VH-VL binders against q9nrl2r1430to1533. Designs and how they scored, part 283

Target 1, 104 residues: q9nrl2r1430to1533
Amino acid sequence: GGVHELSAFEQLVVELVRHDDSWPFLKLVSKIQVPDYYDIIKKPIALNIIREKVNKCEYKLASEFIDDIELMFSNCFEYNPRNTSEAKAGTRLQAFFHIQAQKL

## First folded at step 21 (VH-VL)

Design m2v (framework fv_erenumab)
Fold by ESMFold2-Fast, scan of step 21:
Structure m2v (fold): chain C 104 residues (1-104), chain A 121 residues (1-121), chain B 110 residues (1-110)
Amino acid sequence: as target 1 above (104 residues)
Amino acid sequence: QVQLVESGGGVVQPGRSLRLSCAASGFTFSSYAMHWVRQAPGKGLEWVAVISYSGHDKYSVDSVKGRFTISRDNSKNTLFLQMNSLRAEDTAVYYCARKPSYSRATYFDPWGQGTTVTVSS
Amino acid sequence: QSVLTQPPSVSAAPGQKVTISCSGSSSNIGNEFVSWYQQLPGTAPKLLIYENNKRPSGIPDRFSGSKSGTSTTLGITGLQTGDEADYYCATWDDSLDAYVFGGGTKLTVL
């Protein structure tokens, strides 16, 4: 537990960030760029926020880390129609995540 | 077909006001955020303002804050730009434009034909 | 003044190929989708390319887009006199929290 799990979370976040399909997830959506986003999405999150939480040791269980990643994908699919580049990237990145998360 | 048609431009003296309108047809207007973009004579394009589909969230470029107000009437499929305290540097063709409501979309389609505002003494 | 830099003009003969560049930074092109617009004299801008390299319905494959790092390029092959226009790149800027456009490039077909 503990330090080993934090290293595993950091490694996985880095792999997600480097993935070609990470672009919709790297940072929070701007309310000026997309003024309707926060009326629909009540728990916004992005990889930069998740990485910060990993670095600050805010995840006590692997399930908490996995829940935040899944929330990120859930938000993507809730806001973006399935035929968008965002939703397609999210589908591919989520599949990649599910394979890697088996190691947690 | 999807169409945006602008009106309300004209020639005014500095310090005066104009209200621009943009009539939308061929799509569900109330489902889209709408934008105003302007172009000064012989110059490039400059983003001016955006309004959410409901009309409750509005943002504008710093140079027009406090002077320009974007609004909409979804029952009439119409977008507005109220321009107060007009300055010579506001002289431009004003376009309304639609942007897809996707989380990372950065493109505008369609555009209106534009309406010309000239602020001159 | 623009945060996205384009050459002010480019020219080529009919049937030739031109490339129009657009250079930005990590706060805009480096992190965001890019779009390109064609503006024929006296008309409104028309979407040519969106999401870096995609064409809307009705735009011929002579027009192409690409993005690398903090720069993007519009390619036009088989130039026609009807391609004479101003071309603008556009994206979102995270630092300015605003949409930004390039200064525009005037294409002349000699």
Scores: ipSAE 0.731, ipTM 0.899, lowest interface PAE 0.8, mean pLDDT 92

Design m2w (framework fv_erenumab)
Fold by ESMFold2-Fast, scan of step 21:
Structure m2w (fold): chain C 104 residues (1-104), chain A 121 residues (1-121), chain B 110 residues (1-110)
Amino acid sequence: as target 1 above (104 residues)
Amino acid sequence: QVQLVESGGGVVQPGRSLRLSCAASGFTFSSYAMHWVRQAPGKGLEWVAVISYSGTDKYSVDSVKGRFTISRDNSKNTLFLQMNSLRAEDTAVYYCARKPSYSRATYFDPWGQGTTVTVSS
Amino acid sequence: QSVLTQPPSVSAAPGQKVTISCSGSSSNIGNEFVSWYQQLPGTAPKLLIYENNKRPSGIPDRFSGSKSGTSTTLGITGLQTGDEADYYCATWDDSLDAYVFGGGTKLTVL
């Protein structure tokens, strides 16, 4: 048996991870795979890092959690041209997030 | 349509050096990371090295680290592979290839025609 | 040993269909986009399929790709003698931090 009570942040992160459009966001971009990424993106973040911060109780306010998720989407749109699969996935996942975040 | 043309291959003795060139045309070369991929005679493809669009970040496969150096000259639209201390196992056709600058892209297009390097005693 | 496993050869008659398999793991095909390349004898590799199932301009629709779990397949219908070539799958491997290619499959059409 486990605890049925999940934090609101954990529940939302789990929903984001399970979403079909989460694939660009699950892990940090590799410097070898995309050597230009970290020259453009100064504050990298991904869902695995956000989930770890939730599990370590590092978010004290809902605004801090929301800011990290929004930073993740902002990075996607900054790096990827608008017509890429990454940018399209980001647009759909961000819309899903905005609906769910109204509960926070 | 875009084009890549390799040159600089040849037949050399073990321990010697070669510098390969790849001339790019038909696209904004300075906006793309560039790759080298090789293929030994009768064998499959092996990724060798990548360089960022600025040229400041470069990575290579462990078997060539310390011997091969990837570089580029954006003013000349040219990619280079400096190959030092060549070994028989470096014998291959060397291709330059472009990869899209998207955060999760894993494909190469276009490829050059290749240049042949033979290391023989 | 190849990180991505392909059969060494496949064969079929003109007009028939073949499928070429490529098997990997959760650190590569399971988590990353897959691409496929055609290499005709004496030529450079040519992109056939990218992002699992998309075709570049100029690649006919008789070539298709699909991905399920940690495996991917290249499908070729209406086989032609001009399809005789080596075919390679490729992706990124998170554990190796490197691009990986399958060992290649030689397609013979007779």
Scores: ipSAE 0.754, ipTM 0.898, lowest interface PAE 0.8, mean pLDDT 92

Design m2x (framework fv_erenumab)
Fold by ESMFold2-Fast, scan of step 21:
Structure m2x (fold): chain C 104 residues (1-104), chain A 121 residues (1-121), chain B 110 residues (1-110)
Amino acid sequence: as target 1 above (104 residues)
Amino acid sequence: QVQLVESGGGVVQPGRSLRLSCAASGFTFSSYAMHWVRQAPGKGLEWVAVISYSGYDKYSVDSVKGRFTISRDNSKNTLFLQMNSLRAEDTAVYYCARKPSYSRATYFDPWGQGTTVTVSS
Amino acid sequence: QSVLTQPPSVSAAPGQKVTISCSGSSSNIGNEFVSWYQQLPGTAPKLLIYENNKRPSGIPDRFSGSKSGTSTTLGITGLQTGDEADYYCATWDDSLDAYVFGGGTKLTVL
């Protein structure tokens, strides 16, 4: 058994995915479940897409990775009213992300 | 008072058409996606179709695709279901229902009282 | 025919407690919010529980919901004759890309 090293981006995405408040962000919103989502949100993104980009080494700068995560939260707050479970989960997960992102 | 009232049901022979209406009141109809859900006699609930607030995006269950068309008139606060080429298996009470426009919402509230469609030969 | 499995019937006496189960999979209950509906004879379904365990205004606290893994339960305490109805669980299925309902459970209060 060798030592396995993960990139900082992969470690952070794994921590986000495992967080209790990740449920609104794990995958893209279905157009059948929410037919209005893609009329309002022009740049959809989710943790599964971000993780795939990390695994394919598509982020060359920390700022590119941070921008995608922030876009994900921005989309959540744009679509969902502040009193929804989605917006509340997003607020908590974003705060967690900001603390972890200081390591990047 | 938020309310949905269906109409347009009836008894028809196979192959014919019906148009159902759902009149909405007490909320901003043009801000919500709207759904049709049906229930065959003595059976459970089955989701049928959804339409976006603009009316641009429409989706339906495969068993009715190409035969049923969901539409809306936001100026009249009315949802429609045009049912063509009706089959005996389409016999059901048809309910219109509202779903909250949240990205992960999976519940329906309110529901209309339903309108009965009977397809008999 | 339902991807969500409920017992077809349950029964209990007035004042007792009953629990109605609903079993699914990781593509539905395990991954999504669950709602519960009451359907009195000859009436439209009425929302009882949403987001696993929340009650709409007007629903008494005798009704409760819980979710564990790929299963959810509706609990009803202090049963009343007016609770005699069909009860349905419902959620979203990620694999089918569709809303799914349980087959329904007929509650008899005698």
Scores: ipSAE 0.728, ipTM 0.893, lowest interface PAE 1.0, mean pLDDT 92

Design m2y (framework fv_erenumab)
Fold by ESMFold2-Fast, scan of step 21:
Structure m2y (fold): chain C 104 residues (1-104), chain A 121 residues (1-121), chain B 110 residues (1-110)
Amino acid sequence: as target 1 above (104 residues)
Amino acid sequence: QVQLVESGGGVVQPGRSLRLSCAASGFTFSSYAMHWVRQAPGKGLEWVAVISYSGKEKYSVDSVKGRFTISRDNSKNTLFLQMNSLRAEDTAVYYCARKPSYSRATYFDPWGQGTTVTVSS
Amino acid sequence: QSVLTQPPSVSAAPGQKVTISCSGSSSNIGNEFVSWYQQLPGTAPKLLIYENNKRPSGIPDRFSGSKSGTSTTLGITGLQTGDEADYYCATWDDSLDAYVFGGGTKLTVL
């Protein structure tokens, strides 16, 4: 990807971070806080990691960026029951992302 | 009824050992991470240790690391805290507590009634 | 010294309202859900508030929680003699990799 593509990814990550429902996704889940998390989730990811990858130019295609965001939501729904605050926030943030991703 | 009942506390000399137990009932014990929290006489609450639902992952606060070991027996619905090389500063009421298995949960419910450990000469 | 700061005591008359503050930082309250616990004399702590402002089943609506920035507040209205207790805020601290509790606030109802 070019500079313009990376700027688009950065802008979208910033919008996700600023969204009210981003709180479950801002940073990796701590192994001490939630010791069971990494037994269930094999490919952990969070918005801070995705933003770092954008800044290091690690995404060569928009699909790679989209796949990492979708993995983040998939992990949330795998670990958290649907009636939790985490799963509800994930559902709303994913819907917001899908609208924005159509512009990529 | 969801219940946690601690036992095993007592009065011991410095340098000795105690093993605390926490008997769980009314829920699927093997599906929850479990915690120990202590409270020194007239002082506030201090988190001590956590164990994963399977028992594979164990973490404790630095002040007890190498001396205290958290463990569990899911077949008996029982949580343990093995306390070695006890010090006067370990004198406290010890509570076991359950935490929801959600990725961002930071609360404990229920709590046991506590078991008292007194380390004195 | 606690990383979460609470006033050591508060007092009010029956029927009045009190608020108990809890101040932290961006590594704890600013990033994490907060819970509050009531400890009646000689008893175990009991969950009053979780996820900043939610009540468990059985906790009356006289108890409320709120969070703003790096601080959180427990509100108690219609104060009763049975509310005399120690109150603790709690959360997770990212820098310490540990659960942290406030120093506790003793509520006296006279």
Scores: ipSAE 0.746, ipTM 0.906, lowest interface PAE 0.8, mean pLDDT 93

Design m2z (framework fv_erenumab)
Fold by ESMFold2-Fast, scan of step 21:
Structure m2z (fold): chain C 104 residues (1-104), chain A 121 residues (1-121), chain B 110 residues (1-110)
Amino acid sequence: as target 1 above (104 residues)
Amino acid sequence: QVQLVESGGGVVQPGRSLRLSCAASGFTFSSYAMHWVRQAPGKGLEWVAVISYSGKNKYSVDSVKGRFTISRDNSKNTLFLQMNSLRAEDTAVYYCARKPSYSRATYFDPWGQGTTVTVSS
Amino acid sequence: QSVLTQPPSVSAAPGQKVTISCSGSSSNIGNEFVSWYQQLPGTAPKLLIYENNKRPSGIPDRFSGSKSGTSTTLGITGLQTGDEADYYCATWDDSLDAYVFGGGTKLTVL
């Protein structure tokens, strides 16, 4: 992983954060707001955590970064039924991610 | 149809206890987190407590923490609020309410009709 | 401290339009879905609007919701005497880790 790889990860995370469909993913689900979440989702993650990992150079391979983003979407689809606003936002944001990730 | 019915309210002296019940019907009670919301006379709504569908996870507002305990019996489709060490400030109508178990949902539907708790000397 | 601010009262005549405001901050309305509740005298709150602008089945389209930045509004058109009630906005507050309600607005239909 070089400077260009880290810049690419940061750029992509910023694009995801700024996307209109990022709202379900910006921060971890509160255990008080949704007390059932952590009984179902065993590996919680959100864009703020992924961005912090990028900034601390914790991703050595592009595949590790991609795996964390995919985990975030997988958690969304596992917890939320397909007809929810969360799942619909996740579907659109994941498609956007797949297009942008081709540059990695 | 989907319905919530509260009971157990009454008039009690400060320092005493009451247990409120909320009977659920018309939906799969065991699949939903449940909430208690109260309203003091002539005042607005105040969220009090939540319990997960399994009953494993429970949270309450700081002003009642250590005094109120939320619980549920899924076999009886019933939600409870055990209220100990009651204070004049706890005087309110207590509503039970359901919230969708979506990761970002913030709305309550349905609500029960409420049960009145009056703490007076 | 009040987390969500609503006017205490509004009034209008039958057939008129009214708008009820609710203002918060980036830790609540700015980040989260907003819901609105109608409370008729002596009754339980009833869900009127959810996810900023959606209506449950049975709520007429005279009722509408909108959200802009850290504020939300409830619009009621074609006012009827039966609309006389208290109206509450509600959301989640990230900093308090709690559900929060506005102070309520009493609608009087003259």
Scores: ipSAE 0.734, ipTM 0.899, lowest interface PAE 0.7, mean pLDDT 92

Design m3a (framework fv_erenumab)
Fold by ESMFold2-Fast, scan of step 21:
Structure m3a (fold): chain C 104 residues (1-104), chain A 121 residues (1-121), chain B 110 residues (1-110)
Amino acid sequence: as target 1 above (104 residues)
Amino acid sequence: QVQLVESGGGVVQPGRSLRLSCAASGFTFSSYAMHWVRQAPGKGLEWVAVISYSGKYKYSVDSVKGRFTISRDNSKNTLFLQMNSLRAEDTAVYYCARKPSYSRATYFDPWGQGTTVTVSS
Amino acid sequence: QSVLTQPPSVSAAPGQKVTISCSGSSSNIGNEFVSWYQQLPGTAPKLLIYENNKRPSGIPDRFSGSKSGTSTTLGITGLQTGDEADYYCATWDDSLDAYVFGGGTKLTVL
């Protein structure tokens, strides 16, 4: 527990950030670039926010960390049609996450 | 098929106002964010303003904040740009343009033909 | 002072090929999709390329786009006199929180 779990979360976030399909998820969607995003998505999140939460020890349970990652993917699939580059990247990155999350 | 047609441009003196309109046809206007982009004579393209499909979120370039207001009427498939306190540097062709609603989309298609605004004494 | 740098002009003969470069940084081209626009004299810009290398319906395969690192190029093969136009690259800049356009390249077909 504790510091062991936080180290595992940090390692996993770093692996996600380094993945070729992380580009839609690195930072929050800009309200100026895509104002429509905020009409549809009520709980925006991105890898930089999740990483900051890990570093500040804001995840009390592994399930909370996993829920935030899954929220990020859910937002992607809710907003982006399946034929978009964003949705395709999200599908591949989510599969990678599920494999790596088995280590948690 | 898919078309945007601007109107409302003209020649005005500094400090005056103009209201530009953009009539959309051939697509579900209410499903898209809409943009205004301008081009000064002999110069390149400059983004001006955006409005979300609902009309709830509006943003503009700093140089026009407090003077220009973007709005839309989804029942009439029409986009507007209210331009107050016009300055010589606002002289440009004003284009309306559609952007797809993908989370990382960075392109405009289609564009209208443009309407010319000249601010001159 | 443009965030995206394009050559001001390029020229070639009919039937030849040209490439138009566009250079940016990690905060724009390096992180974001790039689009290219053709502007014929006296007309509105027209989308040629989106998402780095995709063509809209109606754009012939003579036009191609590519992106490498912080730079992108527009390629035109089988050059025609009707291709005389200004060409603009465009993208999003995540540091400026703004859409950015290149300064434009005037293509002259000799």
Scores: ipSAE 0.666, ipTM 0.875, lowest interface PAE 0.9, mean pLDDT 92

Design m3b (framework fv_erenumab)
Fold by ESMFold2-Fast, scan of step 21:
Structure m3b (fold): chain C 104 residues (1-104), chain A 121 residues (1-121), chain B 110 residues (1-110)
Amino acid sequence: as target 1 above (104 residues)
Amino acid sequence: QVQLVESGGGVVQPGRSLRLSCAASGFTFSSYAMHWVRQAPGKGLEWVAVISYSGKTKYSVDSVKGRFTISRDNSKNTLFLQMNSLRAEDTAVYYCARKPSYSRATYFDPWGQGTTVTVSS
Amino acid sequence: QSVLTQPPSVSAAPGQKVTISCSGSSSNIGNEFVSWYQQLPGTAPKLLIYENNKRPSGIPDRFSGSKSGTSTTLGITGLQTGDEADYYCATWDDSLDAYVFGGGTKLTVL
């Protein structure tokens, strides 16, 4: 079994979304929930935005897709102290991404 | 010791104004977003407003928007809630509370002791 | 009605165990950390549990939290008369763009 007709980018995004450590990354940070976020983070991004870009065929190179995923992790580590649950989840999910990205 | 102390509550007639203060001590006040939460007599907790650590970004819930303004003075370690055009439904104990500035934090600690606002004719 | 549903009351004898439930939806508990607060009569709320299951320093391990799907539970073991209070769950709601609290549960220790 399996479905092999989906794009490699779509398959990888689905695996990231399904990962237990994806919770800090599923949606954009709310300016109301965290009013300080957008003063510090200048290029916000999240998995729902990346998946939409994949579905609209906006990534022309694998490097562009990888750059958006890495920006997402970079934002997490810039905003959140390393001892937070967010930063720890980001560290584990980034390691998982690097392993899966070898298939690209 | 980390402490928040509210003041400025009282009994006022509908349509009048009150300004609540929250004095912070024992932590770096200027590093934290601050919140106001209220509780009507015999009822549950209701979140009211938030302000960023710098005071640059502010939000108030729709039920008080345009009437209540949250502000802060980091040089005095003090949080404020300016309440204009008060209504009977604004009668509550008002608590100030701190929340960590993590991207997904959803908890408040510490809370002040509260200051009571009664709007009655 | 509260967006987060709690039973209005729960009771048990000293030394027993109680659990207080809090039910929400995918827009709140399903996607967000949950916290729990204790409010003794005439006092301010006090943080008991944060990030679903963590205790701040000074909170005894008799208090525990857990989350499954769109629901969360506060557990209290070894009940003491001093535990008699109102208990509130709280989280963030994506659809409302607001922090939300449960309606509260009154614990009586008889």
Scores: ipSAE 0.728, ipTM 0.883, lowest interface PAE 0.8, mean pLDDT 92

Design m3c (framework fv_erenumab)
Fold by ESMFold2-Fast, scan of step 21:
Structure m3c (fold): chain C 104 residues (1-104), chain A 121 residues (1-121), chain B 110 residues (1-110)
Amino acid sequence: as target 1 above (104 residues)
Amino acid sequence: QVQLVESGGGVVQPGRSLRLSCAASGFTFSSYAMNWVRQAPGKGLEWVAVISYSGKDKYSVDSVKGRFTISRDNSKNTLFLQMNSLRAEDTAVYYCARKPSYSRATYFDPWGQGTTVTVSS
Amino acid sequence: QSVLTQPPSVSAAPGQKVTISCSGSSSNIGNEFVSWYQQLPGTAPKLLIYENNKRPSGIPDRFSGSKSGTSTTLGITGLQTGDEADYYCATWDDSLDAYVFGGGTKLTVL
């Protein structure tokens, strides 16, 4: 990937962060707030981590960026039952992501 | 019926120890993170400690860290708070409380009735 | 000192409406779910509101919660003498990495 792809990653992360349903994904889950989270989720990730990786040019391919975003959603659905506020936010934000990711 | 019942409180001298117990019934105790919350006489509520459903992960607030240890025995449906080196400022009613498991939202329901710890003279 | 600020007391007559405010910051109320607890004299706290505005089973609809920015409000309509209690807001604080309670508001029904 090139400069155009990196600019697109930055734009997409900003759009995700600004979305009303981003609140479960802005930062890593606290092990104190949710003591059982890291017993269940083995590859934690959040938008702040992904944004940092974009800024450090750690994504060489669009697929690597997409994989990290999808991991974030997969973690949400693995931990949170379908009827929770987190799972519902994740469903809506993932749909938004899939539309925006078509631009990549 | 979901219920939590605390015991083990009492009147002790500074520097002594107490172990509080919280007996759970009416729900699958091993599926819930559990908490201790205290309330000094005439004062507000203060969160003290949390333990994961399995008992592997524990945390206590800085004011009691190194002196208080939260633990649980899932085979007995019982939560514990070991309180060492007690100080006058630890005088409070101690409540155990259940946190929803598998949820990021933190809130407590139910609460136990509380057990009173008085550290004096 | 509490990181969540509540008025120390509020009073109203039976049948009236009261609101109890709770002010925090972006590290707590601004980005986390809020709960409200009722503590009747001599009893343990009881959950009234969770996730900003939801009621547990058994809590009448005259109790309501709302959150706006870094503040939250508990509303009680049709005030009854049995509502006389201390009320606490509570939430997670991201900067302290701890569950925090407001200082409590004593509701007197006169």
Scores: ipSAE 0.636, ipTM 0.870, lowest interface PAE 1.2, mean pLDDT 91

Design m3d (framework fv_erenumab)
Fold by ESMFold2-Fast, scan of step 21:
Structure m3d (fold): chain C 104 residues (1-104), chain A 121 residues (1-121), chain B 110 residues (1-110)
Amino acid sequence: as target 1 above (104 residues)
Amino acid sequence: QVQLVESGGGVVQPGRSLRLSCAASGFTFSSYAMSWVRQAPGKGLEWVAVISYSGKDKYSVDSVKGRFTISRDNSKNTLFLQMNSLRAEDTAVYYCARKPSYSRATYFDPWGQGTTVTVSS
Amino acid sequence: QSVLTQPPSVSAAPGQKVTISCSGSSSNIGNEFVSWYQQLPGTAPKLLIYENNKRPSGIPDRFSGSKSGTSTTLGITGLQTGDEADYYCATWDDSLDAYVFGGGTKLTVL
């Protein structure tokens, strides 16, 4: 996209980062902290990477940006059991994202 | 009842090797990451190494990297720590501990009772 | 020196309340979940608190945890002689890429 789209992506990423439930998503999962993560998750991503892609103008379409955010949530639900704090945070943050993404 | 039992500790001279074992029972061993944590006499706790549930991924603290190797045998519900080139500062009680498999799970439960390693001349 | 700072000792009488502090930085407590462990003399550590304030099954509610900024505290109410132990805070450190433990606090019940 355009300048307006990139500004909207940056605003949304900032809102996601500031949300109380963003903590599982702020940066990539450490291989040492969670040694099994990369055996299960083949396309890791986090808000810091998505924000960097926005800042470098790597998203050409809103759908590409949305796909990366949805991949982030999909990874969370694939790895973390439903009763974990991570899965619960992911559920709430994803709902927040869906509301905000209507403005894209 | 979930239980971890360590063995293989002893008194050894500097430069020698020891292999510690941890026998797990009461849970599906192959579903959990496992860790080794040590405690020098009169000192606090220090994390040593962690291994994935499959045994494919293993990591250790820098001070033991290249000397200690964590491994596991899921068919025997047993965790190992191979300790090579032992130094006086490796003297400690060594505990095995279970780690939950969650993105931010940074705690250990349960712990074994520990096995003592003394490196002395 | 530990990356996480705890007082070396605390003391209180039976039935009283005690608070044990643990101070870190933005690379550990500030960004990560905290756990607390109890180590009775001559025994292995036992998990008391995980994810800042949750108790494992079997841990009585007189043990509580809280986190604020780069610090965390363990609270023990209704203190009992059986609570005499070393208490350790622990977390993940992003800069060291390692699990870290506090230096430990010896609780004496007199």
Scores: ipSAE 0.639, ipTM 0.868, lowest interface PAE 1.2, mean pLDDT 91

Design m3e (framework fv_erenumab)
Fold by ESMFold2-Fast, scan of step 21:
Structure m3e (fold): chain C 104 residues (1-104), chain A 121 residues (1-121), chain B 110 residues (1-110)
Amino acid sequence: as target 1 above (104 residues)
Amino acid sequence: QVQLVESGGGVVQPGRSLRLSCAASGFTFSSYAMYWVRQAPGKGLEWVAVISYSGKDKYSVDSVKGRFTISRDNSKNTLFLQMNSLRAEDTAVYYCARKPSYSRATYFDPWGQGTTVTVSS
Amino acid sequence: QSVLTQPPSVSAAPGQKVTISCSGSSSNIGNEFVSWYQQLPGTAPKLLIYENNKRPSGIPDRFSGSKSGTSTTLGITGLQTGDEADYYCATWDDSLDAYVFGGGTKLTVL
């Protein structure tokens, strides 16, 4: 709980942001750049939103934090065909996340 | 063979209207967002408008907002640009273009051959 | 001035190598994939490079792209007279919420 969990979440988000494969996940997709995105993806999320939620103490359980990260990857794989740079980056970053999440 | 063919350009006086069309073939038109990009004589490229695959969401650059309307007819594989209250600065070759449906794609391929719009007296 | 800065012209002889630069900022080239387009006189733009350094099918390996920080470069080796064209860099700008294009570079083959 509490302070220790929030510090762990912040550390993990920072590691994800700094990873070479974070580029598809750093910010929300623009409605103008990709107008189809929000017709297909009903629960959009990105690392900047997750980090904000960590800083505002909105995650009460580690499972809630993990669920938001997994939703982010799920959205990537739902929207992007598997052979895209986005989906490949998502696969690698998700594997990295699963290793780091063992510390939670 | 993926192909985009524009039509509807011409010479018009300021304040008049034109409707551009873009006929698509060789791909599932209804699965792609479509774009209009223009190029003024001797100048660079400027994106004008985008429409989602369903036609529900549409956006345009501020300089044409309220004057230009992008639309599509998926049953006819056709994209439209209705251009009202035309100004001299709207003089350009207008291209329709497709963008890949990837969340971070920033490139257009294919492009149509373009249709020329000249707004002058 | 366009958001992405290119030299207005470049020239080289057949068989030489030429490079065309494109400079942007952290809100565009620094954060986003870059593409390059070739426009022959009187024709539509043709995609040369996408995702910084990838070539579409049919584009010869004489054409290459690279990105470093907030700048990108198009390289053309073994220059041919048929390469005489305008070249444009392009990307997405996060701050403007818009697609942006460079001002274009006219390549003259002597």
Scores: ipSAE 0.717, ipTM 0.890, lowest interface PAE 1.0, mean pLDDT 92

